# Ledger of designs, part 7: VH-VL binders against Protein ImuA (imuA)

Target 1, 244 residues: Protein ImuA (imuA), of Caulobacter vibrioides (b8h429)
Amino acid sequence: MEAGTRTPTPVLSFGEPSIDGCFPGGGLPLGGWHEVTGAGLEDETGAAPAAFVTQLIRGLTDRKGGAVVWVARRADLFAPGLLGLGFPAARLIQVRARDEAETLSLLEDALSTQGVAAAVAEAEAPDLTAGRRLQLACEKRGGFGVVLHRRPYGGRAGGKPRLVSGSASFSRWRIAPAPSGPPPDDIGLGPPRWRVELERCRGGRPGGWILQAQEAGHGPHPFRLVSQLADHDVAAAEAGRRFG

## First folded at step 17 (VH-VL; from u5 with heavy chain S111Y)

Design z1
Fold by ESMFold2, fold request of step 22:
Structure z1 (fold): chain C 244 residues (1-244), chain A 122 residues (1-122), chain B 111 residues (1-111)
Amino acid sequence: as target 1 above (244 residues)
Amino acid sequence: EVQLVQSGAEVKKPGESLKISCKGSGYSFTRYWIGWVRQMPGKGLEWMGIIYPGDSDTRYSPSFQGQVTISADKSISTAYLQWSSLKASDTAMYYCAREAYDFWQSYYFDYWGQGTLVTVSS
Amino acid sequence: QSVLTQPPSVSGAPGQRVTISCTGSSSNIGSGYDVHWYQQLPGTAPKLLIYGNSNRPSGVPDRFSGSKSGTSASLAITGLQSEDEADYYCQSYDSSLSGYVFGGGTKLTVL
């Protein structure tokens, strides 16, 4: 039992030292919120960021009961059940919000609510105040949150994407699709793969990888490491910030 | 050492008000939910509601919504259970309990107060 | 009355094994919510005995064990001792009630 102080934030291990080692706690911090964005134009990334988030949350929900709340601004195919990724509909609560403020408020409420294992909101970017509220909501229940960065009606406005400013999130990720893996029996399409870049994590270091979806029954982790991207490539994309 | 110390037994008449207390010590009082649980004479445990003292976020069981008020004073690390007008059916033992902060095995009470016996008789 | 159903009583002789069942529904145990167990010794407050279906807090001997399957859970006590005589409650979360739910309690008598 905890006495006098709360335990450190629990983590979800990727099962790969090159990934887990980026985090000071040895894995993806739980009991907090994270940011995920597409790497490039949204019509190029398609559903890959949402699929990545769905797979990440499966690594959590395989071990924990409770609902997953998904707050969206658009009625499209990004919701986990609509993406065909095998997430059971009985656990999914889909909510549509009218604007950014309502989106973030619904996310905050879900993260502080009993019976919710994880919550995702499709939003542009929370400011520092909203991010602080999200973190406090996570801390009340140990909730796990994701802000999936999306413009309300589609892709980039034809310019450079908005860079995520300093925030209260534990980590920030950039996601692009990668060519699928080999099919298990050479029939059909292989497992999904992602180019995954950890842009920032609190107290840790950035990294980059090609990850593949881990199929059910193939271990406790949602992803398999296909390859690690070179540190130079990550350092070049994120100038001047290295652990050494 | 985590402790939850409740106020002493109460003997009241129907229609009177009552506020009983639960003082937490040995931990960060504002960062844990505190629940209230009723045990009627010879009966089992019933969850009444829960409060997060850090911001006074309060949730009630449907069976107790509107019947009691749960509150906290974080400056003295104390949670309260209050009736505006007691009934004879409120005669019971009342426990406060701290909810553990545990992401993987949520929604359990790791420490309990000693209980406050409330007797309501004319 | 209780959302979770327990037998009202069970008994066993010293050294024996007893089990206490906790039967829920699709809105609680059947939705994957954890089951926790509390021991209430005569005249005392409840005390956490098992959490997260099968975990023992520090100081609880390993002759107490818990399990969960489908919509039901079970507490097992092996090597029964006279000091185990108590009331035992299971507890979970119920999504339909948006709240914590307890079983009706089981009185364990040691013969």
Scores: ipSAE 0.586, ipTM 0.797, lowest interface PAE 1.9, mean pLDDT 84
Fold by ESMFold2, look of step 18:
Structure z1 (fold): chain C 244 residues (1-244), chain A 122 residues (1-122), chain B 111 residues (1-111)
Amino acid sequence: as target 1 above (244 residues)
Amino acid sequence: EVQLVQSGAEVKKPGESLKISCKGSGYSFTRYWIGWVRQMPGKGLEWMGIIYPGDSDTRYSPSFQGQVTISADKSISTAYLQWSSLKASDTAMYYCAREAYDFWQSYYFDYWGQGTLVTVSS
Amino acid sequence: QSVLTQPPSVSGAPGQRVTISCTGSSSNIGSGYDVHWYQQLPGTAPKLLIYGNSNRPSGVPDRFSGSKSGTSASLAITGLQSEDEADYYCQSYDSSLSGYVFGGGTKLTVL
C-alpha cells in the first residue's frame, strides 16, 4: 500500500490520441472539478451539455459505486433526459437549491461526503474562492465535480460564454448538439452527437471534436470520435443544413 | 513507513471521562481521513466515525452519534476518541485506522493502530 | 444483526481451498460499493487483506483472492496454512445508513 504520498490523480481516457493528448496526464483528470457550458441556445435550456455530462458520468458510475448528486434550481427540467440516457436512477440524488450560493454550497458538501462518487451543479461560474473550495472538497474524497453553466432567468440570449479568469477548475468545455449520424441500416436517427470544444485545460492545450454517444457495453469509453475540428472551424455555419 | 500508534490500555469506573489517542506518522496526516472502530469482547468490528484532520470535518455512525467525540490536533498529528461519562458497555478494544486515498476503490482502511483496550468496571 | 452477513466459522485442512461469503443488500454491495477484506490474527489488530473487491496490497500472497457478484462477495484462500487461522471481516459502504459497514466476522480454523 502507498505510504506518505497520495495516489496519483486518476484519469479517464477517451481512447483517442487527439483528445487524450490535450491533457498532461493523458486523460480527463477525475480527482477535481471541471466547467461545462453550452453554446448558443444551449446556454439557457442546456439539454445537450447536460446529456454530454450525463454520458461521461455514466461511464464513471459503471466502474465505481457511489451516489451521483445533481444540484439545480429547477432540476425537474432535465430529470427525464437523465434517465433516458441510462443514468442509474437508484444512485441519483437530485437536489433543488434556492439560489446560487446554496447551489455551490451543496456541490461543495456533496463532493466532500463519503458515498458520493460525483456531483454536478447547474450554476454560474464560481469565483476564485468558491472554485478553490470545490477543489479542496474533491481532494478530501477523490470526488469528480462538474459545474454546468446556467444563466439565471432573464439573462441575455445568444451571448458569449462567460470568461472566468483564474478559475480553479482543471478544464472548461463548450458543448453544442451535432446532427446525428446515419444509422447502420439508414432507419431512424443515429446515436446522439455533440460538438465538443475544450476551451482550456490546466497545463494542457485546447481542442475540438465531434463525439458520438457509445452505448454501454460497446467498449471501455463513453464516446466515439467522429471527427476532429480544425483550429478555426466555423461549425455553426453548417448546422441545420439538409439535402434533398 | 506509515504508522498509527495508540495510547495504552485504560481501566476505568462507570461515570469517568476518558480520551484516547492515535498518533499518525510517515505520511501527510492532514490529507487522509482517520476512522475509529470498536470491537467488543468476543465480537466483531463496528465503525464509530471518521475525521478529516485538515479541517476537522467529522462524521459519526448513527449508533455512536452523541455517545463519543472524535477530534484531532493536526499540529501533533494526533486523532482522539473521547467519552464524557463511561459505561460498563464501553468495555472494548478501540482501533484507529487510516482511510486510503484511492479514486476507484473507495472507503477502505489501509493502516490500523495496534488498539487501545478500555475496561470499565466497578 | 450485522449489515453484511458472514458465516460464523469455516474450516479446512492444510493445503485445501476454503471460501468465506459476505452477503449484503441493495443499499451496499448491490449499489456498486466495493467490498474489502481484513484479516485479524489472534491478539492483533485487523490488517487489510483485499481491497476493491479483488486487489491485494503488497505483501499479501496470491493464494488470497476476492470476488464480487450482485449483492454478495467471496474471499477464497487456497493452499491453507496453519498461519491462516484468524478472523476475517468483509467491509463495504451503505448508502441508507450513510456509513461504513462490516460483516460479523468469520473464524477460520485449520484442521
Scores: ipSAE 0.533, ipTM 0.789, lowest interface PAE 2.4, mean pLDDT 84
Fold by ESMFold2, last read:
Structure z1 (fold): chain C 244 residues (1-244), chain A 122 residues (1-122), chain B 111 residues (1-111)
Amino acid sequence: as target 1 above (244 residues)
Amino acid sequence: EVQLVQSGAEVKKPGESLKISCKGSGYSFTRYWIGWVRQMPGKGLEWMGIIYPGDSDTRYSPSFQGQVTISADKSISTAYLQWSSLKASDTAMYYCAREAYDFWQSYYFDYWGQGTLVTVSS
Amino acid sequence: QSVLTQPPSVSGAPGQRVTISCTGSSSNIGSGYDVHWYQQLPGTAPKLLIYGNSNRPSGVPDRFSGSKSGTSASLAITGLQSEDEADYYCQSYDSSLSGYVFGGGTKLTVL
């Protein structure tokens, strides 16, 4: 730490007081990593959490610059969604990993790399040691890290159990699809919506919301607040192809 | 009510130029992609290209790159398909189609024009 | 040559069920891109029938249904009626061509 001027703590703001007020700094800190998981849906219904993460980080590169690294074992399944959300292809680096250990290693490497503003990995929850390495990588460059959880598949049960308390991540989010709003025209679906739960954040409080995607160029923040959830109102995910 | 109204049938000779039109109404013209699709006599549908009238971002099928020009005039809600020099093989029905606004299911056409028959005979 | 393969024709008796296949590759349907279907009645423009693999626009009867598996998709029509006689096209996106791709079309004949 320098003995002189204390640098400000930069954050990623949602632009909604009911959301930003959950965090002690008024938003998700840059220079940290966060966890996002689905609401217990099967692997095939994992698109909503990935799309939420995509929308969350889209605006980061618009204002800050830099690249986004996305590490997945099925990375080609997300490219159309990223481009369809207005994410510039020149800023996206897609990396295919062979297994879970490589996925976390590549995420750490990306967060340590100059010019990377954000990095996302589709992986199981890192253990405490891996989580601390991710935090150090984020702190080195001020990068924004996301671990997008999914169930083990292909017969794997995963690594050691995680302790829910004492996680190295700043925040943990649970995401489910929500019914879209009215379509803007006669056919097609309206803007996508998510049921978003902030399960825990360090030094903050939990919360829940229905969020809608904000189109690129229609505001400085990636989401619009549709409604705030009561503490006990968590609807089951609807059956469907992309979301129920 | 969403409508795409295309210009009328054309009879041309090889080597002539042609510009056909597709006027959109009943929706925000600049916020939807407009594609062009060729159907040769007795054949299937072929995507030619697509334009976003809001910023003129234009993309072509490799088979049609350099063969046609797609453009739009957003002030009159109209998209165009142009040939600088028609060939007999350009004889076909040409459709314009609007790409749906759909955040998750992209790359499909929800409204189609009635078609413009172009006949190129020597 | 169409990028997506459809049978050139299928037929069925009134009241029966017919399926129309649409076979793609790893650069389109196999990459997870959705499959859409269009109906073209004789002498008319194509009309959207199914989008996003299985969704019906308003006004399309529920006897039309779509599905996708692996690198292929299928349109099913139950309770066939004479008005269903038309050409049917599947459509997707292809990453290697960076563009929209149609099937070659299937002529449905109601016997």
Scores: ipSAE 0.005, ipTM 0.434, lowest interface PAE 14.3, mean pLDDT 79

Design z1
Fold by OpenDDE, look of step 18:
Structure z1 (fold): chain C 244 residues (1-244), chain A 122 residues (1-122), chain B 111 residues (1-111)
Amino acid sequence: as target 1 above (244 residues)
Amino acid sequence: EVQLVQSGAEVKKPGESLKISCKGSGYSFTRYWIGWVRQMPGKGLEWMGIIYPGDSDTRYSPSFQGQVTISADKSISTAYLQWSSLKASDTAMYYCAREAYDFWQSYYFDYWGQGTLVTVSS
Amino acid sequence: QSVLTQPPSVSGAPGQRVTISCTGSSSNIGSGYDVHWYQQLPGTAPKLLIYGNSNRPSGVPDRFSGSKSGTSASLAITGLQSEDEADYYCQSYDSSLSGYVFGGGTKLTVL
């Protein structure tokens, strides 16, 4: 293999064929950005989506060095929760942004900076131009970018987050919390679970799953597949969003 | 074939300005970072800085920040390294190199220019 | 003054195995950044020899191999040949310096 390829290999695999098969390369590549949205109240709080993103990024940080840049307008990231998931909090750089435009600008800068393993920005709705800029920023360094759609100050009366159709993002996800199972040898709640919907993937196909956080040290992948969502469940959820 | 061709050797006096060049070919010049590396006589390699010709995003080593200027002209696929006022201590071989990367945060230089020898003496 | 530490010189006879160490710290190799190796033949520009700790570019013989563990990396050359006589440099990234770092270089002499 000749050195110098601009196509990052390997990919970030989930370690589950049913998930990885949705991606053209068998996983999430670098050099692109992704959209993550919450369901229902998670559009405002962003707790479940943030936890999901953190767990996803752990998959990267377990294998490579570098800082994780997290850009947000509010400094309400729950660090202890991230640590509980095994996220290397010492590598986290939180950046406060004044507004949406600065948030996206800071994300672009982070993605273009050496030594950044991943960059996350909490934003409401980047437009097409911003999306293009993010893509270009990712391509500069092979960066992994995530736009976590969030309305930190509430939404417009009667308004919903405006998702940009046809965005330059590689993938779009919808995340909701899911009931945790019992731990195998203890009482209480087990590791967190998410209802994960891959709504769009460039060159790929959508899918839906219940995923559980994989404990640090229990394997190379940050998620464990609990179950696959039926196609009708995914469709029903989508229909519900259209009429909501 | 990817190639980086640098300008010829330079003999200068202290206080003079200098701009050396690195022309890329055989690839999309605007999509790869170009770094500059100094090698003083009989010494090792020192990273100076790097530029993304696509938008002229430029980053410098702290040791070279303010000491040199890195620029690029994407219309002719050329990167530049320049001094406003040379010092005798600037005598060295200067290499340009294309940056490559992979999934694991690997940043390395896969293609190198042939080098430009800069000699600064009174 | 190099951030990465290499032995200044190593030597071996033809056919022997030699290793060149590259020792870093928690801010570079120890932080999980990959190590790359370059070969510089006398009077020539450096050439990429190993990238991503252990990958060989096209044209690089399998006699050359790289590894990384902890805060250190190593370049191994088996079946040493006369044409291997050169300077070898390791390279990585340092978060504290926000930039690329090279080793001091190792002169390999084939006896």
Scores: ipSAE 0.665, ipTM 0.842, lowest interface PAE 1.1, mean pLDDT 90
Fold by OpenDDE, look of step 17:
Structure z1 (fold): chain C 244 residues (1-244), chain A 122 residues (1-122), chain B 111 residues (1-111)
Amino acid sequence: as target 1 above (244 residues)
Amino acid sequence: EVQLVQSGAEVKKPGESLKISCKGSGYSFTRYWIGWVRQMPGKGLEWMGIIYPGDSDTRYSPSFQGQVTISADKSISTAYLQWSSLKASDTAMYYCAREAYDFWQSYYFDYWGQGTLVTVSS
Amino acid sequence: QSVLTQPPSVSGAPGQRVTISCTGSSSNIGSGYDVHWYQQLPGTAPKLLIYGNSNRPSGVPDRFSGSKSGTSASLAITGLQSEDEADYYCQSYDSSLSGYVFGGGTKLTVL
């Protein structure tokens, strides 16, 4: 169901029609919250989803002033890694939460706070009620929220966060690392790449891509499209998750 | 048309309580923050605090935290600013203002009330 | 003491160009927060003049313009008119104060 919007909301464009076309507004809308997960159980606590979110937020913060609030139960955010992506670390406010409930509460507060460009929370599985609260929080100031699904202390094999049907999130993403290419002007590994799957988009359609981080100052968009995943690959991944 | 209409001028003595009002119309009152701004005689604008009438989420300037109370009654589209005990130094013009809805930029006040003059004298 | 610094007064003759500066710091304008401007005519409430550094609301003449660079912002008024005589305030957000901040205001006199 499409949530009623006050007015046409601005969007964060990826600058790629194949991606932007998955969204009804031609991009990732502000004024809402999104879910990001790792591709596998082993990736739930991995750096790949966090890095992706960081890059996404960087794209937003290039256009929007204010702080980025990162709420987590564990203080294990790799700040140097974020800097490596060109994220303005000086704008990052890390907040430690005691439990899931506090995590979500802090996220809501952050989203409602003037001067916050974006807010991220590492959480296991917000329920429908929490999701709605997050949405309302986003609507208060047009905030951009991200719930990074993560088990802070590990979990049983197969214990993926329960996908709540009818989530109030605007979009759900699954992120895996992808092999990096060579840097254009140096020796070593190029900018990070991700296998990115848009699993759900309100009023939109799913999609999959290999995306590379766009370096700060090298363009208006946070990602560069490397390749588009075949539809069958995306479908297969979804099917595998249903039986896993 | 968006309008913010404030209550009339007040003349009070030190120690008295006061509650002034700001009524919004012409828009969805519950979906926009309402701020209060003080302007002392011959001085500049000072942000005091802000409230979201939809859920009464309230934020204060550090300088005004504990000094005033901001509230709202969404049923009548009215925001309030109140003092439990007025001081002579509270003599000022008080404005309510609507915070604009902007996704990309720092939020600003797009509509203002006409102001309420509060005079506190012995 | 205002967090944002404005000249206390500026003056100009009709038809001239005047500029009002607004100087902040790394915790406000320098942090990427937008600057907004308000006009307050004598005996009236402030009115939004410029939002988002350089945008004009409906009804604001194009002779008003805003800009932002680094830790400072500027309001420019071209073709100065007698009705422009007013107080002007810049406004932004300060992360260290976690709140809105205003300049001290600038009184514009039209000679």
Scores: ipSAE 0.616, ipTM 0.830, lowest interface PAE 1.1, mean pLDDT 90

